# Ledger of designs, part 127: miniprotein binders against q9bqp7

Target 1, 240 residues: q9bqp7
Amino acid sequence: VPQNWFPIFNPERSDKPNASDPSVPLKIPLQRNVIPSVTRVLQQTMTKQQVFLLERWKQRMILELGEDGFKEYTSNVFLQGKRFHEALESILSPQETLKERDENLLKSGYIESVQHILKDVSGVRALESAVQHETLNYIGLLDCVAEYQGKLCVIDWKTSEKPKPFIQSTFDNPLQVVAYMGAMNHDTNYSFQVQCGLIVVAYKDGSPAHPHFMDAELCSQYWTKWLLRLEEYTEKKKNQ

## First folded at step 13 (miniprotein)

Design Gf19
Fold by ESMFold2-Fast, scan of step 13:
Structure Gf19 (fold): chain B 240 residues (1-240), chain A 97 residues (1-97)
Amino acid sequence: as target 1 above (240 residues)
Amino acid sequence: SPDEIVKEIEKLAEEVRKLLKEGKYDEAIEEALKAVYKAYEYGDPELIAKVELLLAEAYIAAGDPRARYIIRIAKEIAEWLGSPELIEEVEKVRKKE
């Protein structure tokens, strides 16, 4: 149980649009400062089992690919993820004018993979936008806030060369989503409330992406786990 | 669901054992690798060790010296868990090498 409980949802906010909301998606730039990011907190507070399993996974991959092959694999995964996010931002932004190079990004297998998910996405309110929890003192850069099948969601886009059949099998992705959600719900740069999350896993071969929807109850459960990780991070930093 | 992932891994493991009995070692290795990757995604150390051992058995059958490195991974997991049962399973596979 977290020592310093704080609610994920802001009872003073609504998930419905109001007349004062911007007509274009928000894109608040991420400011460099001493406040920790969501990704840093999660990386610095991995459980002993998570660290052990990641080390075994690296050993497994090196055994199959060799040291140089593993480095190349890791670099390519990062690059393809970056390109995928850039393409999605372009597709979902009403102000973008696509060039020939941007069109090449739109033809990837990952983009083909998410087409059926994108048909259910509308009402985009934020893209590649910074969030800050003013009370809990952490920051993040979220991918997207939009309605998915009529529900306002924090949406996180992931790439995979392997299928991920269920959200529980993915390290820390649900915690990342709810951390962004809680920050946005209490960030003065935003006026609306998000109660749902969506993790979309896209595949390199174009096979249909897996959507992992998180309702308000599930988000609340992961929020408690995120608060414990944040508490652990704060205590570790205090003792350094 | 978690149960569905475990069932998929179990199905792959059964296919591996069938291929090994049929002397189809390359196909057995291919299917075992799929099970290993799914087990790492699932994140259960005991299940990972068990499917790594199955992969090691496929490499042993194929005469591939990499089997010893795979057995090492399974042994490290068994020791991390402090599971006497799993440590014994590791030893059974190691003796086949």
Scores: ipSAE 0.646, ipTM 0.895, lowest interface PAE 1.1, mean pLDDT 85

Design Gf2
Fold by OpenDDE base, second read of step 14:
Parts: structure tokens; C-alpha cells; sequence
Structure Gf2 (fold): chain B 240 residues (1-240), chain A 97 residues (1-97)
């Protein structure tokens, strides 16, 4: 049980978006501060097992590709992921004024992969927006807040590239989503609350993406796990 | 879902075995690598070790020296898990090298 329990949901916020919510998605810039990011917390609190497996994978990939080849591969994977997120931001943004839709960005297999999910996405409230949990002292950059099949969700877009040198542990993706939810629900920059999460795994080959919907109950379960990871991080930092 | 990923890995494993029987070693390696990546995405150490062994078999069939490194990784995982069954499987693959 977390020592510092905090609710994921804010009882003072209504689930109903105020009718006055701007038609434009929120994009709050991430401020560089001493506050740890969700990603940093998760990375530094990986289990010894996860670290071991990742290191072994890395060593194997270096053996297969060489050191330079592995660096190139890692860079390419990162670049593809970035382009995918940029393309999604462009698609989900209502402002036509986004930079000339680089038609090349939209022709990616990943974009093709998520097309069926995008059909069920509406009511975009935030895109690439920073969240801060003031009480629990963490920050994050969420990909999207939108309605998926009529339910307001924090949506996290993941690329599944084969091969990925870094295992984005599918185990930590739900933790990331709920961390963003909890932060957003208590961030004064947001007037609304989210109760659901959605992880979308996009594929390079254009095969249909897999949506992983997280209801309020599942989010609450992962929130407890997130709090434990955050406590572990805080303890590790005090001992350093 | 995790279950869907497992099913995909199983399908890939079946394909690898088929390709190995057909003597299509390069294709077998490619599909085995896909299985390994999926297993790592899933983060199941036991499944990772199993698909690593499958990749090792494909490398062995191809005469690829990388087999030795993969077997070592699988062995370390098996030992870390303390799985006698997996250790035995590792040793079976090693004997084919």
C-alpha cells in the first residue's frame, strides 16, 4: 500500500466538460524544472529483471548490428516515432493552420494502422500538453485527451517497430497513462477530469492498430502501482 | 491485449518452425527476430527465453555464429528464472550448435 496515497480522480471536478471549453485543444508547454517526469520515474524504478532483460537485448542488438549500426537503428526508431506523433498532432488538430501537411508524414504505415481508431476519436481537448501534479511532484507530456467511442480518455500513442532495441515495457505504458490522468485531474490548467485511458499500439506495416482501453476501475488499479513507483523513486533520490 | 500478443508470438514461432523445415533459414531468422521483439514488448522473461531459443535454432540452421550469443542470453534468463525446464531446453539447443 502506498504510504502517500492520493486519489486519481478529483471529486471537485465534474466529468462534464464545461460548454465553455475552447474549441481548440490545449497545448500547455512543458517547463523544464527540477520536478521529475513520469518517464523518468518509470525508467529509474524498473525492476532488476526489466533492466537485465533490456541490457541483454541491447547487447544482442549490438552484436548483430555493431555499435554504429545499433546507434543508427535507435536513431531511426526515435525519428519514426517522433514523425508519427507529429503526424497525429496534425491530424487531430482542428486548426488548418498546422504546417503544410507533409503528405509524406501521412503516408506512413503507422498512420494507416491507426485510421480505424481515429474514426472513433472525437472531442479533442488536449494535444502534446504538459501536466503537473503539484502535490505528488511529477510532470508529464501527454499525447492526447479526446473522446474515444464517446468516453473521454487520455490517449497514449505507441509505435511498435520491429525490431525495437528498447523494450518499451508494455507493463509501464498503463502506468504512464494513469500518471498523466492523475496529474491532469489535479492540474489547475485543466478544468475537466478524465476517467479512462487508451493505449493505441500502431504498427509500421499498416496493420490495424490495437486499442487498449482502460476503464476507471483498471485505471485505479494501475494508479496504486504508479504511486508505489513514485515512492520508490523518491526514496532512491533521498538516498543519493 | 497481452493474450493477443502471445498468440501472435505463437503464430510466428510456428512459422519459424515451418520455414526451418523448408530450409528457408534467412526467412526463419527474420520471423524469429519478430517473435523476440514481440516477447520483449510483452516483457515475459520465460517467453523471451523461449523465442530466443527459437532464434538460436534458426541461426544454428543457417550456420550463423550469432547462435552462441543468443544461447548465452537464453541461458542467463533461464538461470535467473530458476526454471529447470527452460535450462534443459537451452542445453538441448546448445547441443545442436
Amino acid sequence: as target 1 above (240 residues)
Amino acid sequence: SPDEIVKEIEKLAEEVRKLLKEGKYDEAIEEALKAVYKAFELGDPELIAKVELLLAEAYIAAGDPRARYIIRIAKEIAEWLGSPELIEEVEKVRKKE
Scores: ipSAE 0.024, ipTM 0.326, lowest interface PAE 6.2, mean pLDDT 86
Fold by ESMFold2-Fast, scan of step 13:
Structure Gf2 (fold): chain B 240 residues (1-240), chain A 97 residues (1-97)
Amino acid sequence: as target 1 above (240 residues)
Amino acid sequence: SPDEIVKEIEKLAEEVRKLLKEGKYDEAIEEALKAVYKAFELGDPELIAKVELLLAEAYIAAGDPRARYIIRIAKEIAEWLGSPELIEEVEKVRKKE
């Protein structure tokens, strides 16, 4: 059990639409500051085995591609992910900004992969929006908050491509989702409650994406694990 | 699932051993590389070391000098695990270089 336990859900909030809720999805910009991000906390609290294997995977990739080839590969994976997120934001936003710039980005295999998921997504409330947990002192940038099959969810869009590091690296994805959820539920910039998560893994070849739904009970279980990772991060910083 | 990935790796390893016996070294390297990447996806260090060693044997058979660097990766994993059996397997492959 974490020493500084705090609830993930806010009893003062509801997940139902309110007349005062914006008709346009919220997009609060992430401000640079010394408060750690969710991704930084997770990166700094990887297990010894995960760190060791990540270094061996980098060594493997460099051996295969050369240093320049590895940098190019990493840059390409980042760019593909960025384009996928931009395309999704455009599709889910009332304004079609990305379509005006480059329609070809909307026709990628990744977008084809998520079509069946998107048909079940509605009531978008936030896109590419910053969250901060004022009490626990962490920040994050979430992808999307919307209803999936009638349930309000923090939705995290992931791309899958080969070659990639170990599959266990994706086990932090549920922690990332609940960390954003807990922050949003206690962030004064938002007025609603999120109790469910959704991780969507999209494929470059257009194969149907895999949705991993997280109900409130599962989110509560991962929240406890996130609090332990945050506690570990804080302790390591004191000893640095 | 992890179990499905293990089965795929085992199938690839069996194909590599078959190709090596047939003298099809370049094809063996390609299949072994697929096994290596799948083992990294799984994140099982013992399995990663074993398929890296299989890849090293394919590179040795093909006369590719990169074999020594692959053996080094397997050795580092074997030493991190503290596995006498795996360290012995690394040494056997190294002697073939």
Scores: ipSAE 0.675, ipTM 0.915, lowest interface PAE 0.9, mean pLDDT 86

Design Gf20
Fold by ESMFold2-Fast, scan of step 13:
Structure Gf20 (fold): chain B 240 residues (1-240), chain A 97 residues (1-97)
Amino acid sequence: as target 1 above (240 residues)
Amino acid sequence: SPDEIVKEIEKLAEEVRKLLKEGKYDEAIEEALKAVYKAYELGSPELIAKVELLLAEAYIAAGDPRARYIIRIAKEIAEWLGSPELIEEVEKVRKKE
């Protein structure tokens, strides 16, 4: 699928703030239906190498932690990630409920890890919000849309107990970000244009999070790869 | 760059070899595990196999029975890659067990 037939950016939209834009960040609820999610598409179209390495990694983790230990580790990683996202939504939201939350939930190592990133985040436009690409028929739930160092970005928050010092180490995370971006740019529930992405990897021990910024050119390159994954998913679905 | 991450993993591997020579097996295992997890996050099968074998050598030196399972992981990766050099490295470490 040529990128020119399904562009990531919408020429009818601006990335500049508009006086008519809502002062409260958008939070469109995700509705489950037969339309595939970004995460489903990516999970069902993993490369042979990705599948093989994931199997080896699981074997590696079970060897070190045991079966029960691995199950506990996986559950804890999921729970910590969920709590981290909830804390970030609370911090970035102007809602009164932020002040009602336990302060200890906002002082985790992961939150300490992202403090220097949050200092550069402003102009929040959307939080935990559903996106749908009307033409390409996929949906997603993005974490955040806000200005990072003056540039409007789709921001994806990740937790890790291991460092990820460059973008290539994040596998499908860049594809996830551009999929959300392309969907939002063509979703009638939104009126603005996003041209940049940001993947933030936060660390449990509070060491400084690694920001992986994606400019418009890099987003366009990953968009082409996302379109190929989406096409592969569609073909597999027809053949099942 | 990818080269910088490879260099970081190689630096960890060098530290492991140094710790093994000094008889500091627990520290060697700790540093080797850091290299292993970093190699998995990088997603390089060749590098994963190499640092898994290094971890296996640390486990062998420490008398840890987990070494045989790590060697099996490295063997599966070497065979998947079809790398004669890595297959030979696996066999060399296996014979030390």
Scores: ipSAE 0.643, ipTM 0.899, lowest interface PAE 1.1, mean pLDDT 85

Design Gf21
Fold by ESMFold2-Fast, scan of step 13:
Structure Gf21 (fold): chain B 240 residues (1-240), chain A 97 residues (1-97)
Amino acid sequence: as target 1 above (240 residues)
Amino acid sequence: SPDEIVKEIEKLAEEVRKLLKEGKYDEAIEEALKAVWKAYELGDPELIAKVELLLAEAYIAAGDPRARYIIRIAKEIAEWLGSPELIEEVEKVRKKE
């Protein structure tokens, strides 16, 4: 698939805010159907080496923790990530539910880790919101769309602990961000244009989070790679 | 960065070898496990195999039966890579068991 037939940026949209934009961040619910999600496409197009190493990592974890310990560990990692995202949504929402939530939840190490990033975040336009690329037929649930240091970004919040317990592809994280970006830019539920990405890696011990900013050129480069992964996914499904 | 992670793994591996020489097997296992998790984080199969073998040597020294399962993981990786050098390293550690 040629990139110029499916550009990441929509020529019919402006990257500037207009007076008709909603003052409340959008939160479109994710509807599950036969259309593949970004995460499913990426999971189904992992390299043979990535699949092999993930299976060895799982074997390693079970050896050290036992079957039940491994299940508990994976559940705990999932829960920590979910709570982190929920806390960030609450913090960034103008319709705060902070008074109803445990204040200790907002004082987690992960939240402390991102404080310096949050100071540079403003103009939130979407939170935990579904996106769909109507032409390329994929869906996703993005974390946040907001201005970071004055630039409108798709922001993806990641948790990390020391030591990291499993293999993570840094290349898949940027692919996820640009996939959401391209979908949002061509989704009729949204009227604005996003041209930048931001991946924020937060630490459980409160150490300062690492921001990985992606400008428009870098986003375009990763978009080409995302289109190749999507094509690979489509070919695999067509041949089944 | 990948280079920084490699350097950190090398430092951990050196500490493991020192602790093994001093007979501090539990501490050697702890440090070797840190190296293993960092190698998985990096995603380099050759490095994963090498640090798993180092952990296996620590388990062997401690009399821990888990060594055989670790050796099997390293063997599977060495065979996946088709590396004669790694296959030989696996065999050397297996003979110590």
Scores: ipSAE 0.620, ipTM 0.888, lowest interface PAE 1.2, mean pLDDT 84

Design Gf22
Fold by ESMFold2-Fast, scan of step 13:
Structure Gf22 (fold): chain B 240 residues (1-240), chain A 97 residues (1-97)
Amino acid sequence: as target 1 above (240 residues)
Amino acid sequence: SPDEIVKEIEKLAEEVRKLLKEGKYDEAIEEALKAVYKAYELGDPELIAKVELLLAEAYIAAGDPRARRIIRIAKEIAEWLGSPELIEEVEKVRKKE
């Protein structure tokens, strides 16, 4: 696949908000099918170095925590991430009422960590919403599309304990964001264009979250790398 | 950014070396573990091996038998990289055991 045949930005779409009325953020449900997800493509196209280091990291963690401790740790990290995303969706949704369970999530250090970022977030367009690239045939579930400091962004919320335990989350985060961006820009369920990305790393102890902003040029650079990973995935699937 | 993570790892490594000189072995292990996790986050195999070896030195100083398994992780990385210099660093730490 020639890299310039599949641009990240859609020339037929406006980057300006087209609604005068406040609309509820879009939340299109993700349908499981044979079309690969962004996370599956990235997981199955890890480099030999990434696979090797992930195995060493697992050995490291098992050495420190034991087999059962490692399983408990990974389960806890997953649940914390899920609860953090649920809390953020509740906070950013203008139509959602807070439940007792959601109130407990709002007391977490992760939510304290992102407060200064949330002050700069407005104009929410989509939350926990499915995207599909119609021509490249991949799907994803993005966290959020909103204006960050006046720029419309695909925003990806990440949780991290200090120190951060997963090498995979560091390597592929920008690729995940641009994959969602390119899909949304070419998905018929959406009418707007996103040109920027934001990865927000929140900390359990409430330390200020770290925002990693990606402008249009940087997004285009990572889009090229994502297309290579998608091509690699497709080739591996043909050879099985 | 990767550069910021490298600086954090360097600062943690300096703190570990200071704590080891002061005989504060448990604190040295704690700080070395932070450096190790940061190195895995970065994904630089040479840096991972180097901070794992620093953790192994802290374990050796504390009399912790986990040092041998950590040295093996660093050795596997050094061998995978084919780095004679790093293999020598592994052997230097192993001899301190």
Scores: ipSAE 0.542, ipTM 0.883, lowest interface PAE 1.5, mean pLDDT 84

Design Gf23
Fold by ESMFold2-Fast, scan of step 13:
Structure Gf23 (fold): chain B 240 residues (1-240), chain A 97 residues (1-97)
Amino acid sequence: as target 1 above (240 residues)
Amino acid sequence: SPDEIVKEIEKLAEEVRKLLKEGKYDEAIEEALKAVYKAYELGDPELIAKVELLLAEAYIAAGDPRARYIIRIAEEIALWLGSPELIEEVEKVRKKE
């Protein structure tokens, strides 16, 4: 149990659209400051098992690809992820920008992979938008907030290559989602409540993406784990 | 689900053993690598060690010197887990080298 407990959900908010809500999705820029990001907290507090297994996997990949091949592989994975997120933001943005879309971004196997998921996504409220938790002192940049099968979700888009998956992105994904959710629910720049999460794993070969839906109860369970990681980060920062 | 991934890994492992018996070493390595990557996705250290050892056996059969490094990876996992059974499996594979 975390010593400094704080609720993930805000009792003063609802998930229903407000009549005064803007028709365009919110895109609040991330302001750099001394407050730690969700990704930094998670990277600095990986479990001993996570660190050990990631190091074994790294040795495995270097053995298979060589040092230069491994460097090229990881660089390509990050580039593909960036292009995938740019394409999704373009697809989910208002129709006014449709004619300016980069056709090359829309041709990837990853985009083909998520088509069946995108059919169930509507009511986009935020894209590539900054969140801050003033009380718990952390910040983040979330991918998307939209309705998935009628439920308002924080949606996190992930890429995976077959047969060589990028395993680093499988760790802590649920914690990342709930950290963004808790921050948004208490951030004065937003007026709505998010209670669900969705992690979508897209595949390079175009095979159907896997949606991992997180209901309110599951989000609450992962929120407790996120609070423990944040507590560990704070303690490590004191001790260096 | 985790249970479905375990079943896929087991099916891949059986295919590897079949291919090794048939002398199809390159195909055995390919299938073993798929099992290894799925085991890392699952994050079960015992399963990772077991399928890494199976990959090492495929490399040994193919005459691939990388087998030595794979055996070491499996050994480090077995020692970290403190599993006498896995340590014994590591030594059995090492003797085939």
Scores: ipSAE 0.375, ipTM 0.802, lowest interface PAE 2.7, mean pLDDT 85

Design Gf3
Fold by ESMFold2-Fast, scan of step 13:
Structure Gf3 (fold): chain B 240 residues (1-240), chain A 97 residues (1-97)
Amino acid sequence: as target 1 above (240 residues)
Amino acid sequence: SPDEIVKEIEKLAEEVRKLLKEGKYDEAIEEALKAVYKAYDLGDPELIAKVELLLAEAYIAAGDPRARYIIRIAKEIAEWLGSPELIEEVEKVRKKE
């Protein structure tokens, strides 16, 4: 799929904030339907190598932890990630929330790990918000859209639990970010343009999080790869 | 970056070999597992197989029966890659079991 037919950036939108933008971050609820999510597309179009290595990793983890231990580990990783995202949403919301924050994460390593990144985050536009690419027919739930060091970014928060990290394709993380970006830029629920991405890896031990910034050129390169994955997904579904 | 991860894996592998020479098998296993997890994060199947074999050597030295399963994982990766050199390294470690 040629990029010039489906550009990541919307020529009808500005990359600069305007005065009519809401001061309260948007939080569009995700409506469940048959339209595939970004995560679903990526999971269904993994390369043969990615599938092979994921199965070897599962085999490795089961050998180390036992089957019950592996289930507990994966459940714990999911729960820690969910709590981290909930804590970040609370911290970045300008208004007081009625929901109690995760006390363990606020006092433990992950939130401490990300503090130096949060100091450079401002102008929050969206939090835990649904996006849909109306023309390409996919949906997603992005973590955050905010200015990082003055540049409007789709920000994706990741946790890293050492010594047993959950396998996430680092190749797919940038694709996830640009998929959300392209969807938001063409979603009528949003009026602004995002051209940059940021992947933040936070550590359980509180060591400084690693920010992986993606400029507009890099986002355009990954967008081309995302379009290929989406095309592969669509063709596989037609052949089933 | 990938280069930084490779450097960390090399450092861990060197520490594992040192610990094995010193007879500190449990510590060698712990460091080898760290290298294995980093190699999977990187997603380089050749490197994964190499560090899994290093872990297998640590398990063999410790008398840990899990060595046979780690050798099997490394063998499956070597065969998937079609690497005669790596397949030979797998057989060399298997003979030590």
Scores: ipSAE 0.605, ipTM 0.892, lowest interface PAE 1.3, mean pLDDT 85

Design Gf4
Fold by ESMFold2-Fast, scan of step 13:
Structure Gf4 (fold): chain B 240 residues (1-240), chain A 97 residues (1-97)
Amino acid sequence: as target 1 above (240 residues)
Amino acid sequence: SPDEIVKEIEKLAEEVRKLLKEGKYDEAIEEALKAVYKAYLLGDPELIAKVELLLAEAYIAAGDPRARYIIRIAKEIAEWLGSPELIEEVEKVRKKE
């Protein structure tokens, strides 16, 4: 149980569309400041087991690929992820915005992988948009907020190469989603309520992506764990 | 889910043992690597050590010198866990190198 509990959901908000909602998805720019990001909090509060396993995974990858091969692998994973997110933002944006994008970004195995998920996505409300929790003092940049199978979700897009996964932060993906959700639900730049999460793992070879849906109860459980990580981060910062 | 990943790893491990018995060492290595990567995604150190040792067995059978580095990784995990059973399994595989 965290010492400074705060609710994930905002009782003043609804997940239903209303007449005052913007017709274009929101894209609030991320402002650089001293407030920690979700990813920084999670990186600085990894458990001893997570750190130990990450180090063993790096040794494993270096053993198979060599030092130069490992650096190339991690660089390529980063670039492919960036390209995948750019393509998804283009696909989910309004028609006029889509025309300004490089259409070659739409032709990848990852995009093929996620097609069946995208057919269940509608009512996009935010894309590549900054969130800030002004009470809990953290920020983040979420990928997407949209309806998945009729439920409003914070959607996080992940890439995975078979057989070699990129393992960094995999354990913390649900925590990222609920951290963004809690921030958005209490951020004055947004007016709606999100209660569900979706982590979509897309594959380079075009194999069907795996959706990991998180209902409100599961999000509440992970929210408590996120609050504990945030508390740990704050305490570590005070002891510096 | 975690349970589904464990079942996938168990299925891969059985395939590896079958391929080793058939003398198909390169295929055994490929399947063992899939199991290893799934175990890292799951984040269970005991399971990681066990599948790394299975990969080491495949490398030993293939005459691949990388086996010694994999045995070292498994040993470090077994020692971190303080598991006498795993430490014994590491030593059994090491003796085959």
Scores: ipSAE 0.532, ipTM 0.872, lowest interface PAE 1.8, mean pLDDT 86

Design Gf5
Fold by OpenDDE base, second read of step 14:
Structure Gf5 (fold): chain B 240 residues (1-240), chain A 97 residues (1-97)
Amino acid sequence: as target 1 above (240 residues)
Amino acid sequence: SPDEIVKEIEKLAEEVRKLLKEGKYDEAIEEALKAVYKAYMLGDPELIAKVELLLAEAYIAAGDPRARYIIRIAKEIAEWLGSPELIEEVEKVRKKE
């Protein structure tokens, strides 16, 4: 049980977006501060097993690709992910804010992969927006807040390249989502609350993306796990 | 689902074994690599070690020097898990090198 319990949901906020919510998605810039990001907390609190397996995979990839080849591979994976998020932001942004859609960004297998999910996405409230949990002292940059099949969700877009060797923590993705939810629900920059999460795994080959919907109950379960990870991080930093 | 991924890995492993019997070593390596990637995505260290060994067998069959390094990885995982069975399997593959 977390020592420092804090609720994921804010009882003072209504689930109904106020009618005065701007038609334009929120994009709050991430401020560089001493506050740890969700990603940093998760990375530094990986289990010994996860760290071990990731290191073994890295060694394997270096063996197969060479050091320079592995660097190139990693850079390409990162670039593809970035382009995918940029393309999604462009798609989900209101038409008036549509910078010249680089048609080349839209012609990706990942974008093709998520098309069926995008059909069920509406009511975009935030895109690439910073969240801060003032009490728990963490920050994050969430990909999207929108309605998925009529439910307001924090949506996290993931690219799966076959083969992404890294146990990129499909295990920690739910933690990331609930961390963003909890922060947003208590961030004064947001007037509304989210109760659901959605992880979308997009595929490079254009095969249909896999949606992982997280209801309020599942979010609450992962929130407890997130709090434990945050405590572990805080303890590790005090001992350094 | 994790279970579906396991089934896919098992199917790939079976295909690798078939390809090895057919003398199609390059294809066996390719399918073994797919299995390894899926196992790492799943994050099951035992399954990772098993498919690494399968890849090592494919490399050995192809005369690929990378086999030695893959066997080392599998051994380190097996030792870390403290699995006597897996350690034994590693040693069996090593003897084929």
Scores: ipSAE 0.364, ipTM 0.756, lowest interface PAE 1.6, mean pLDDT 89
Fold by ESMFold2-Fast, scan of step 13:
Structure Gf5 (fold): chain B 240 residues (1-240), chain A 97 residues (1-97)
Amino acid sequence: as target 1 above (240 residues)
Amino acid sequence: SPDEIVKEIEKLAEEVRKLLKEGKYDEAIEEALKAVYKAYMLGDPELIAKVELLLAEAYIAAGDPRARYIIRIAKEIAEWLGSPELIEEVEKVRKKE
């Protein structure tokens, strides 16, 4: 149990649409500062087994690709992920001006993979937007906040290349989602409440993406685990 | 689900063994690599060690010198786990090199 427990949901907020809600999805820029990001907290608090396995996986990849090949592989995975997120932001953004969409970005196998998920997504509230937890002092950049099958969700888009998945991203995806959720629910830049999460794993070959829906109870369970990771990070920082 | 991924890995491992018996070493390596990546995705160190050893056997059969380094990865995992059974499996594969 965390020593400094804090609730994930804000009782002063509603998940219902408000007339004062902006018609354009929010996109608050992430500011560089000394406050730790969700990704930094998670990276600095990996278990010994997670660190050991990540090192073995890197050794595995370097053996097959060489050091330069591994660097190129990780850069390409990052670039494909970035392009996928850019395409999704473009698809989900309302058209304020007639902007030509990049056909190459919109024709990827990853975009084909998520079509059936996008069919159930509406009411977009935020895209590529910064969140900060006012009390717990951490920041993050979330992918998307929208209704999925009628429920307001923090949605995190993931890419997966078979047979070479990037192992680092598989351990903490639910913690990442609830960390963003808790931050947004207590961030003065936002007025609504999110109680659900959705992790969508898209495939390069266009195979149907896997949606992993997290209801409020599951989010609360992962929130407790996130608070323990945040506490561990804070203690490690004090000891260094 | 994790159980479904384990079944996929088991199916791939069986295909690797079949391909090795048929002398189709390059195909065996390809299928073994799929199993290895799925095992890392699952994060089960014992399973990772076992499928890495299977990949090593495929590399040995193909005459690929990378087998030596793969055996070392499996050995490091077996030693980290403190598993006498896995350590013995590592030595059995090493003798084939």
Scores: ipSAE 0.678, ipTM 0.912, lowest interface PAE 1.0, mean pLDDT 86

